# Designs tried in a protein design chat: VHH binders against EKC/KEOPS complex subunit cgi121 (cgi121). Part 4

Target 1, 174 residues: EKC/KEOPS complex subunit cgi121 (cgi121), of Schizosaccharomyces pombe (q9p7j3)
Amino acid sequence: MILPLFPETQVHVFVYENVSNCAAIHEQLISQNPIYDYAFLDAATILYKKQVYSAIIRALEDRRDEQMKTKTIHSEVILSLSPKTEISSAFRQFSMTKKSKNIVVVKIDSKLTEEEEFERLDKLVEGNRVEFSDEELQKLIDFKVLKKNYKLDPSTLENPLASILSSIALRGYS

## First folded at step 22 (VHH)

Design w2 (from t2 with S30Y)
Fold by ESMFold2, fold request of step 23:
Formats: sequence, C-alpha cells, structure tokens
Structure w2 (fold): chain B 174 residues (1-174), chain A 123 residues (1-123)
Amino acid sequence: as target 1 above (174 residues)
Amino acid sequence: DVQLVESGGGLVQAGGSLRLSCAASGFKFYDYWMYWGRQAPGKGREWVSGIDWSGGSTAYASSVKGRFTISRDNAKNTLYLQMNNLKPEDTALYYCATDSTPYYTRLSDYDYWGQGTQVTVSS
C-alpha cells in the first residue's frame, strides 16, 4: 500500500499468529542477516491498525526530515511506537522476542506487491497469517502489557486509542 | 568517550584455546547488543558472533559454531569470546563492536569498534 503523504513509499503489514520460530528469527536478527530487514513487533503490544500506521508515519516523517535516531526505517518504526525516545526501551517493550507467540511484521520501501512480499516473508516465519485488522489484533493483545507500555490508567483502557496515538505523536515534545 | 579494549590474544598451537575479553566504557553496556568480528590478512571484516543485551540469545558464524562461545558480564561491562579447538584459519585480528540499533545494520554503520587483539594459530 501507499500512504498519501508518502506516495513513493510502498508499505506492507502482515500479522502472524501461533509463530513457532521467533527464537530462530531473533538469532537471525542478532547475526545481522539482511534477509530479515523488517520491523518485527510483538503483537501482544499492538491493539489497533492506527497504532501501527501512526508509528510508520512518524518514522517516515523523521526520515524525510533527517531526524531518525536509528539506523534503518524498520528500527525507526519500533522506536516510533514508544512514548519515549530511548532506542533500547522501545525495543525491549515493542520488538518481537524469542518468547513471542504472535507478531506484526512491517516492510517499508518494498519493491514487491503484497503477494510477492508475503511469499518472501512466509519462508521466514513459521506461523499462521491472519488479517491485519482491529478485530484480529484485539485477539492477540495483552492489555497488561499495553497499560504498562503507554502508562494507561484503568479508565483509559476502556478506549485507549487517543491516549496511545497522542503518546506516539508527542514523543519528543513533552 | 566510548572505549572498547580487547585483550587475550596471542600465539597458540592448533587445537588450543584462548579467551578474549573486551572491556567496555563510556556507554550503558546493558543497552547494547554486542558482537565479535575478525579480519584475516588480506580479507575484509568477518562477522563472528553476536549476543543480545542480557546474554540470553547468541548467534555464531557457521565457521566457528560449536567451537566458540560468546558471553557477557553486564556487572563488569565486559564481553568475552571463548575460542576452543583453534585452527590456522582462525588467525586474525579479533575486535569487539557494537551498534545502538538492533536488527539489520550494515557493518560500515556500526557505532563503535575496538582496536583489536591479534590471534595467531600455528600448526
């Protein structure tokens, strides 16, 4: 897909449930394997499509403005999910770990169709692809983790979207 | 001021062992994935091994897997490489390195590199 503000940038987002090989993927990330150049997010931290798109847009804005803090656009997406500016905190909170069970995978600057990118990614991830939708994301979220990551009080957890999006948008301004 | 200082290299006979250390300072060591690389004469840098922040996950180049063990001690800000059953082809300058960004980063883009410690393996 194309985001209106970034017409030259092809973006794909995939969701996998019941992933059995997160440890193997994590090993490939440590080995700096360029085939794994995606943002791998723990789905337990993602409740809304807008959460992911807001982080993508923030990362693309920072790239456009030459304000990225991390070395790749994919790592910048992970940072952009965080209300804080520290790279290590964002990765500890939002990135896939070897113990993750469900993941959201983002590819930015794809030169492939969604089907072609899926075929490539599906060789790397041992799990079941599901729709990238609020309905599927809500089945995979861990609300305790969400509350901790965004410091949400119990009343906000009933409709947390605005609080989450403001945290993403206001990072560095508060 | 970030410093990575390797030690423990030397001359060793094939089949022998060495333990390399990398003393780190000037940054929050526990916030970084750490790596060992090596450079043999006339070759470019070769990635050898990596380890995550906690030491809970590691990775190795196929040429050293089963013989080398990476570890870290976050209380001492020190990275280690235990090298067993050394072979002449392991002869190289060994250096530790780190990057602030997890995931794929081109080798040329790593934030910090040590000066290296020479390992020479004779038959």
Scores: ipSAE 0.709, ipTM 0.857, lowest interface PAE 1.1, mean pLDDT 90
Fold by ESMFold2, fold request of step 23:
Structure w2 (fold): chain B 174 residues (1-174), chain A 123 residues (1-123)
Amino acid sequence: as target 1 above (174 residues)
Amino acid sequence: DVQLVESGGGLVQAGGSLRLSCAASGFKFYDYWMYWGRQAPGKGREWVSGIDWSGGSTAYASSVKGRFTISRDNAKNTLYLQMNNLKPEDTALYYCATDSTPYYTRLSDYDYWGQGTQVTVSS
């Protein structure tokens, strides 16, 4: 896909459920295998498409403005989901772990069509692709995790989108 | 302020074992993935092994898999490399390294490096 603010940047987002090999993927990330150059997010932390798009846009803005804190655009997406500026906290809260069951995978700066990127990614992830949609994401979220990650109170939990997006947009100003 | 200090190197005969240590200070050790690299005489730096924050996941270069074991003791801020069945091609300066960014950081771009400890394997 093309984001209006970044028309020259091709982005793909995939969602997988029932992933059986998150431990193996995690080992490949530790080994710095460039084939695995994606942002791997734990779907238990993602409720909305707009949450992911807002983090992608924030990461791209920081890259444009030479303000990135992390060394890659994919790691910057993970940081950008967090309301805080600490890299380790963001990864602990939002990235896929070896125990994750469902994941959201982001590729930025892709030179491939969505189908070509899917064919490559599908060889790496042992799970079932589902639609990147609010309907599917809502089946995979852990609301206790969401509440903790964004410090949501009961009045916010009914419609948390605005609070989540403000946390992403305002990171670094609090 | 950040210090990474390797120790445990030495001369060993092929087939032998050594245990390397890397003492870390000046940063929150638990917040970092940690790595071992090595540099043989006249060669570039080679990634050897990595370990996540808790020690729950590890990875190894194919040339050392099954012979080397990376581990960490977060209470002592220390990284280890147990090296078994050593071969002459394992002769190198071994160094620990780390970076604040998990994932795909090129080895040359890591934020922190040790000075290294020499391992020499004789036939």
Scores: ipSAE 0.650, ipTM 0.840, lowest interface PAE 1.4, mean pLDDT 89
Fold by OpenDDE, fold request of step 23:
Structure w2 (fold): chain B 174 residues (1-174), chain A 123 residues (1-123)
Amino acid sequence: as target 1 above (174 residues)
Amino acid sequence: DVQLVESGGGLVQAGGSLRLSCAASGFKFYDYWMYWGRQAPGKGREWVSGIDWSGGSTAYASSVKGRFTISRDNAKNTLYLQMNNLKPEDTALYYCATDSTPYYTRLSDYDYWGQGTQVTVSS
């Protein structure tokens, strides 16, 4: 897909459930295998498409403005999901771990079509692709983790999307 | 100031073992992935192994997989590399390294490197 604010940057987002090889993927990330040049997110921490898009947009804006805190656009996406400024905290909050079962995978600066990118990614991820939609995401979310990550309380839970987006947008300003 | 100090290197016969240590200071050790690299004479710096924050996940270069084991003790701010079944081709200066970005892929751009400890494996 193409984001209106970044027409020259192609972005793809994929959702996988029942992934059996998250540990292997995580190992490859540690080894910094360039074939795994994606942002791998734990789906248990993602509730909305707009949550992911907001993080992507923030990361792209940071890159545009030469203000990225991390060294890669994908790591910046992960950081951008977090209300915290620490990279390690953001990764611990949102990044896929070896214990993850369901994941959201983000590709920035793709040179491939969505289907072509999927074919490539499908060789790396052993799981079932599902639609990137709020409906599918809400099936995979861990609300306890979500509440913890964004410090949601009964008042903010009245409009969790707004709270999440504000947390993303105002990171470092609260 | 960030400091990484390697130790444990030395001369060992082929088939022998060594345990390297890297003492870290000047930063929150537990907030960083850690890495081992090495540089053999006449060659460029090579990635050897990496470990995540908790030590729950590790990775190895194909050349050392099954022989080397990376570990860490966050309470002691220390990174380890257990090297078994050493080969002459393992002869190199071994470096401890870290980077603020876990997904960063360029070895040469790691934020911090130690001075290295020499490992020499004789035939």
Scores: ipSAE 0.890, ipTM 0.940, lowest interface PAE 0.5, mean pLDDT 95
Fold by ESMFold2, fold request of step 23:
Structure w2 (fold): chain B 174 residues (1-174), chain A 123 residues (1-123)
Amino acid sequence: as target 1 above (174 residues)
Amino acid sequence: DVQLVESGGGLVQAGGSLRLSCAASGFKFYDYWMYWGRQAPGKGREWVSGIDWSGGSTAYASSVKGRFTISRDNAKNTLYLQMNNLKPEDTALYYCATDSTPYYTRLSDYDYWGQGTQVTVSS
């Protein structure tokens, strides 16, 4: 996909459920294997497509403006999901861990079609791809985690999108 | 004001063991992934091992896997490397290191390195 504000930047987003090898993927990330150069997010923290796109846009804006706080665009996506500025907090709250069961995977600056990128990613992730849609994300979210991460009260949980997007836009990067 | 101070190096016979320590200060140690690297004379730095902030996830270079064990004690702000079955090829200056970005940062881009502790393995 091409984002209107960043027409030269191709982005792909994939969702996997029932992933059995998150620990192995994590070891490859720690070992700096360049084949694994993606943002791996815990799907338990993601309710909306717009949540992910807002974080991607925020990361790309910070890269454009030379204001990234982390060392790669993919780590910057993880930071950009957070309402807070602390890198460690963002990773603790949103990144895939060895215990994750479902993941959202983001590739920025792809030179491949979505299908081609999927074929490469599918060799790395042992799980079942599902549609990147609000319907599928809703099945994978943990609402207790979402409430904690974005400090949502009960009245906003029926329609939390605006509160979440405001947190990404306003509170995370002051 | 980050400071990383390694200790525990020395001269050891092949097949022997050493335990390295890295005392950390000037940052919230619990919030950082930690790494060991090494540099043999006349060679570039080599990534050796990494450990997450809780000690629950670790990784090792293939050259040391099965022989070295990384660990940490967050109450003492100390990182460790247990080195068993040492080989002459393990001779190097060993550094602990860290960066503010967990695990995405490449070896050459880590912000903080210690001065190192020498490990010399004789045949």
Scores: ipSAE 0.636, ipTM 0.841, lowest interface PAE 1.5, mean pLDDT 90
Fold by OpenDDE, fold request of step 23:
Structure w2 (fold): chain B 174 residues (1-174), chain A 123 residues (1-123)
Amino acid sequence: as target 1 above (174 residues)
Amino acid sequence: DVQLVESGGGLVQAGGSLRLSCAASGFKFYDYWMYWGRQAPGKGREWVSGIDWSGGSTAYASSVKGRFTISRDNAKNTLYLQMNNLKPEDTALYYCATDSTPYYTRLSDYDYWGQGTQVTVSS
């Protein structure tokens, strides 16, 4: 996938259901295993494709402007999902944990085709790949977590996408 | 100012045990993953172990897996490394380290390191 604003940067996003080895993946992340160079998100916190895209774009913009708060583009994507500025908070809010069952995996700066990247990633993730779509994401979302992460109220819940995107875009401006 | 102060090193015989401690200050300890590294004589610094915020998830280098145990006490701002069944090849200066970026930060990029504590294992 190529983003219009960043035509030279190839991005891939994958969704997995019923992942059985999140704990093992998390362990590998702690060990900084290079083959796990992805952004691993808890699908329970993701409602829209545009939410993910917005975070990716924000991260890429930060990189472009040399304003990243984290040390890697993938960690910056995780941070960019959050309305909070604290890195630990963002990770606690949105990143995969050992208890996660469904995940969204983001790869930035891929040199591979989507299928090639999938083949690589599929060796690491023990779960069922599903389509990266709003329909599939909405099956995996935990609305309680979503409401908490973005402080959604009955008014903003009528159009949660706008609120989410605003939160992402305006992080640190409140 | 961030400080990491290691202790607990010493001389032990092969098969022996040591427990290292790292006293952390100058930052919100609970908000950071913590790591142990070591540097043996004539070798570069290598990654030994890591632990997440709560201590619920840990990782180890293959060379120490099953022998070393990393843990933390957030109330005391202290990181630990229990080392059992020590081997001469474990002889090294052991460092405590931390970084603001979880998951994806390499050893060489860690923000802070302690001064280290010497561990010597005799045959």
Scores: ipSAE 0.892, ipTM 0.941, lowest interface PAE 0.5, mean pLDDT 95
Fold by OpenDDE, fold request of step 23:
Structure w2 (fold): chain B 174 residues (1-174), chain A 123 residues (1-123)
Amino acid sequence: as target 1 above (174 residues)
Amino acid sequence: DVQLVESGGGLVQAGGSLRLSCAASGFKFYDYWMYWGRQAPGKGREWVSGIDWSGGSTAYASSVKGRFTISRDNAKNTLYLQMNNLKPEDTALYYCATDSTPYYTRLSDYDYWGQGTQVTVSS
């Protein structure tokens, strides 16, 4: 996947359901294992493809402008999903935990094709890959968590995508 | 100012045990992953163990796995390292460390380090 505004940066996004080894993956992240150089998101917090892409774009923009708040592009993606500025809050809101069952995995700056990257990632994740689509994401979402993360109310729930994207884009500008 | 103060080091015979503590101050302790590192004489600093926000997830270097246990008490702003079945190879200055960014892979880039506590294991 190539983003129009970042033609030199290849991005891949994968969705896994029924992942059995999230605890092991999380352990590897704590160990700072370089082969786990991805952004691991809890799928329960993701409703739209555009939500993920919006966060990716923001992270890439921050990197371009040398305004990253975190030390890695993947951590910046996680931060960028959040309407909050605190890194810990963003991770608690959106990142995979040992209790996660379904995950969204983002790779930035990939040198591999999507299929090659999948083959690599598939060795790390023990779960079922599903299509990265709004249809599949909506099957995995926890609306309670989503509403909490973005402070959605009956008014904003009329157009959740707009509200989510606004929250992502305007973080720190209110 | 952020402070990390290690304690609990000392001289112990091979097979013995020590419990290290790291007292943290000057930041919201519960908002940071915490780490232990160590440096033996003539060697570079190496990663030993890490722990997430609440202690629900931990990780260890292969050389200490099964022998060391990392834990934390957020109410006391304290990080711990229980070291069992110590070996002469474990002799090192042990450091407590933290970083604002989870997932970061460079030990040398951690934001904060303590002064270290000396652990010496005799044969």
Scores: ipSAE 0.892, ipTM 0.940, lowest interface PAE 0.5, mean pLDDT 95

Design w4 (from t2 with K28R)
Fold by ESMFold2, fold request of step 23:
Structure w4 (fold): chain B 174 residues (1-174), chain A 123 residues (1-123)
Amino acid sequence: as target 1 above (174 residues)
Amino acid sequence: DVQLVESGGGLVQAGGSLRLSCAASGFRFSDYWMYWGRQAPGKGREWVSGIDWSGGSTAYASSVKGRFTISRDNAKNTLYLQMNNLKPEDTALYYCATDSTPYYTRLSDYDYWGQGTQVTVSS
């Protein structure tokens, strides 16, 4: 897809459940294999499509404004999910680990259609693709993790979207 | 302010072993992924191995896999490389390195490198 504010930037988002090879993917990332140039997120930390899109938009805004803190647009998406500015905290909280079971995968600056990008990604991820939708994401979320990552109290847990999106949008300004 | 100081290099016969150390200071060591690289005479730098914050995840270049072991001691702010079954082609200056962005950063873009310690493997 194309985001209206960034018309020259093609973005794809995929969701996989029951991924059996997160450890192998993680090792390829450590080994700096360029075929794995995606943002790999732990789906246990993602409740809404808008959560992911807000992080993508924030990362693209920071790239446009020459304010990126990390070395790639994909690592910047991971940072942008966090309400805090510390890179290590964001990765600990949101990035796929070798023990993750379900993942959200983001490709920014794609030169491929969604189907072509999926065909490449499907060779790398051993799991079941599901729709990128709030319905599917709510099946994969861990609410204890969500509460911790965004410091949600009981009143915000019943309707947390606005608090989460505010945290992403306002990081570093309040 | 960041300082990475390697030690433990030397001359060793093929088939032998060495253990390299990298003393780190000027940053919170436990928040950084750490890497070893090397540079053979007349060649560019090559990535050798990497290790996550806790030591729980590691990766190795295919040329050293099974022979080298990366480890870390976060209480001592020290990174290690155990090098076994050394070969003449392992002869190089060995550098420890780190970057603020975990595992998405390419070799040429790491923020910090040590000065290196020489490993020379004779046949």
Scores: ipSAE 0.705, ipTM 0.864, lowest interface PAE 1.1, mean pLDDT 90
Fold by ESMFold2, fold request of step 23:
Structure w4 (fold): chain B 174 residues (1-174), chain A 123 residues (1-123)
Amino acid sequence: as target 1 above (174 residues)
Amino acid sequence: DVQLVESGGGLVQAGGSLRLSCAASGFRFSDYWMYWGRQAPGKGREWVSGIDWSGGSTAYASSVKGRFTISRDNAKNTLYLQMNNLKPEDTALYYCATDSTPYYTRLSDYDYWGQGTQVTVSS
């Protein structure tokens, strides 16, 4: 897809469940293998489509304004999910690890159609693709992790979207 | 302020072993992925090995896999490279490096580099 404010930027988002090779993917990321140039998120931390899109938009805005804190647009998406500016905390909280079971994968600046990008990604990820939808994300979320990552109290847990989106939009002003 | 200081290099015969150390200071070591690189005479820098912040995941260049082992001791702020079965082509200046961005950074873009320790492998 093309985001309205970023007409030259093609973005794809995929969700995989029951991924068996997160450790192997993680090793490729340590190796700096450019074939793995995606944002790999732990799906246990993602409840809403809007959460992911808001992080993508924030990352693209920071790139446009020359305010990125990390070295790539994909790493900037991972940072942008966090309510805080500390890079290591964002990665510990939101990035796929070798122990992850379900993942959300983001490609920004794609030169491929969604189906072409899926065909490439499917060679890298050993798991089952599911729809990128709030319904599927709700099945994969860990609410204990969500509460911790966004410091949600009981009053916000039943409808946390606004609090989460505010954290993403206002990062760096708190 | 940030310092990466390598040690443990030297002259060794082919088939021998060396253990390199990299003492880190000026940053919170346990928040960083760490890497070893090397530069042979007349060559560009080569990525050798990497390790995540806990030591739980490692990666190696194909030319050293099975012979080199990267490790870290976060209590001592020290990165290590155990090099076994050394070959003349392993002769290089070895340096440790790190970056504030985990895994999405090319070797040429890392924020911090040590000055290196020379390893020379004789036939």
Scores: ipSAE 0.691, ipTM 0.856, lowest interface PAE 1.2, mean pLDDT 90
Fold by OpenDDE, fold request of step 23:
Structure w4 (fold): chain B 174 residues (1-174), chain A 123 residues (1-123)
Amino acid sequence: as target 1 above (174 residues)
Amino acid sequence: DVQLVESGGGLVQAGGSLRLSCAASGFRFSDYWMYWGRQAPGKGREWVSGIDWSGGSTAYASSVKGRFTISRDNAKNTLYLQMNNLKPEDTALYYCATDSTPYYTRLSDYDYWGQGTQVTVSS
């Protein structure tokens, strides 16, 4: 996928359900295995494709502007999902854990086609790939977590996307 | 002012054990993943082990798996490395390290390192 604002940056997003080896993946992340150079998100925290895209765009903008708060573009994507500025908070809010069952995986600066990237990633993730769509994401979302992460109330829940995007865009501006 | 202070190193015979400690200060310890690295004489620094915020997840270099155990006590702001069945090739200066970015950083990019504690394993 190519984003209009960043035509030179290839991005791939994958969704996996019923992942059995999140703990193993998490261990590899701790070991900083280079082949796990992705943003691993807990799907329970993701409701919209645009939420993910907005975070990606925000991260890419930060990189462009040399304003990244984290050391990698993928970690910046995770941070960018959060309305909070604390890195640890953002990761606790949105990143995959050893207890995760469904995940969204983001690859930035891919040099491969989507299919090639999938083939590589599929060797690392033991789960079922599903379509990256709002329809599939809404099956995996935990609304309690979503509400907590973005402090959604009955009024903002009428249009959660707007609130989420605002939170992402205005992170650090309160 | 972030500080990491290692201790517990020493001279031991092959097959022996040591327990290293790293006292952390100057930051919210529980908000950071922690790591151990080591540098043997004439060699570059290598990654040894890592631990997540709570200690629920750990990882080890293949060379130390089954012998070393990383742990942490967030109440004491202390990181530990239990080293069993030590081998001469484990001889090195052992460093405690941390970074603000979890998951995706590299050893060479860690924000903070201690001064190290010397571990010497004799044959």
Scores: ipSAE 0.885, ipTM 0.938, lowest interface PAE 0.5, mean pLDDT 95
Fold by OpenDDE, look of step 22:
Structure w4 (fold): chain B 174 residues (1-174), chain A 123 residues (1-123)
Amino acid sequence: as target 1 above (174 residues)
Amino acid sequence: DVQLVESGGGLVQAGGSLRLSCAASGFRFSDYWMYWGRQAPGKGREWVSGIDWSGGSTAYASSVKGRFTISRDNAKNTLYLQMNNLKPEDTALYYCATDSTPYYTRLSDYDYWGQGTQVTVSS
């Protein structure tokens, strides 16, 4: 996938459900294994495709503007999902943990086609790939977590996307 | 200022054990993943072990897996490395390290390193 604002950057997003080896993946992340150079998100925290795209765009903008707060574009994506500025908070909020069951995986600057990237990633993730769609994401979301992460209230719950996107866009401006 | 101070190194015979400590200060310890690295004579610095914020998840280099145990006490701002069944090839200067970015892939880019503590394992 190519984002219009970043035509030179190829992005791939994958969704996995019923992942049995999140603990193993997390261990590899701790190990700094380069082949795990992805943004691993807990699907329980993701409601919309646009949420993910917004975070990706924010991260890419930060990189473009040399304003990244983290050291990698993938970590910046994770940070960009959060309304909070603290890296640890953002990761605790949105990043995959060893207890995760469903995940969203983001690859930035891919040199591979989507299918090629999938084949590579599929060797790392033991789960079922599902479509990256609002419909599928809605099946995996934990609304309690979502509400907490973005401080959603009854006034914003009718259209949480607007609030989420605002939170992502305005991180650091509050 | 961020400080990482390692201790617990020494000379041991092969098969022996050591427990390293790293005293951290100058940052919110519990908000950072922590790591051990080492540098053997004539070799570059290598990653040894890592631990997440709470200690619920750990990882080890293949060369030390099953022998070393990383742990942390956030109340004491201290990182530990229990080293059992030590081998001569474990001889190295052992470093405590941390980084603001979790699972950043480049060891050389870690934000902070301690001065190191020497571990020498004799045959």
Scores: ipSAE 0.878, ipTM 0.929, lowest interface PAE 0.5, mean pLDDT 95
Fold by OpenDDE, last read:
Structure w4 (fold): chain B 174 residues (1-174), chain A 123 residues (1-123)
Amino acid sequence: as target 1 above (174 residues)
Amino acid sequence: DVQLVESGGGLVQAGGSLRLSCAASGFRFSDYWMYWGRQAPGKGREWVSGIDWSGGSTAYASSVKGRFTISRDNAKNTLYLQMNNLKPEDTALYYCATDSTPYYTRLSDYDYWGQGTQVTVSS
């Protein structure tokens, strides 16, 4: 997939449900295994495609402007999901853990087609791929976590997307 | 000012055990993944083990898996490495390290390293 604002950067997003080896994946991340060069998100924290895209765009903008707060584009994506500026907070809020069951996986700067990238990633993730869509994400979301992460209240819950996108866009500007 | 101070190294016979400690200060310890690395004589620095925020998840190099155990006490700002069944090839200067980016893959670019503690395993 190509984003209009960043036509030179290929991005792929995959969603997996019922993942049985999140602990193993997390171990590889701690080991900093290069073949796991993705952003691994807990699907319980993601409600919209646009939420993910917004974070990706924010990260890419930060990279473009040489203002990334983290050392990798994928970690920057994770940071960009958060309304908080602390890296640890963002990861705790949105990153996959060993207890995760459903995940969203983001690849930035892919040199492969979506299908090729999937084949590569599918060797690492033991789960069922589902469509990257709002419909599928809505089945996996934990609204309690979502509300907590973005401090949503009854008024903002009527249009959560707007609040989420605002939080992402305005991180560090409050 | 960030400080990482290793201790607990020494001379042991093959099959012996050591427990290394790393005292951290100058940053919010619990907000960082922590790592152990080592450098053997004539070799480059290599990754040994890592641990996440709370210690709920850990990882090890294949060469030490099953013998070493990484742990942390966030209340004490201390990282540990329990080393059992030590081998001569484990002889090295052992470093405690941390980085602000958990997913960063280059060992050489970690933000902070300690001075190291020497571990020597005799045959």
Scores: ipSAE 0.889, ipTM 0.939, lowest interface PAE 0.5, mean pLDDT 95
Fold by OpenDDE, fold request of step 23:
Structure w4 (fold): chain B 174 residues (1-174), chain A 123 residues (1-123)
Amino acid sequence: as target 1 above (174 residues)
Amino acid sequence: DVQLVESGGGLVQAGGSLRLSCAASGFRFSDYWMYWGRQAPGKGREWVSGIDWSGGSTAYASSVKGRFTISRDNAKNTLYLQMNNLKPEDTALYYCATDSTPYYTRLSDYDYWGQGTQVTVSS
């Protein structure tokens, strides 16, 4: 996928459910294995495609403007999901853990087609790929976690997408 | 100022054990993944082990897996490396390190390193 604002950057997003090896993946992330150069998100924290895209766009903008707060584009995506400025907080809020069962995987700067990237990633993730869609994401979301991460209340829950996007866009601006 | 101070190194016979400690200060310890690295004589710095914020997840280099155990005590701001069944090839200066970005992959670019503690394993 190519984002209109970043035509030179290819982006792929994959969703996996019933992943059995999240602990192993997490271990590889700690070891900083380069073949695991993705943003691994806990699907329980993601409700909308636009939420992910918004974070990706923000990360890419940060990179373009040489204003990244983290050292990698994928970590910046994770940070960009959060309304908080602390990297550790963002990761705790949104990144995959060893206890995760469903994940969203983001690849930035891919040189491969979506199918080729999938074939590569499928060797790393032991789970079932599902469509990257709001319909599938809403099956995997933990609303308690979502509400906590974005401090959603009854008023903001009337339009959760708007609230989430605002939180992402206005991080650091209170 | 961020400080990482390693201790616990020394001379040990092959098959022996050592426990290294890294005392951290100057930052919120529990908000950072921590790592151990080592540098043997004439070799470059090598990644040894890593641990996430809570200690619930760890990783090891293949060369030390099954023999070394990384752990942390966030209340004491201390990182540990239990080294069992030590081998002569484990001889190195051992460093603790941290980085603000968990997904960062370049060992040489870690934000902070300690001064190191010498581990010597005799045959």
Scores: ipSAE 0.890, ipTM 0.940, lowest interface PAE 0.5, mean pLDDT 95

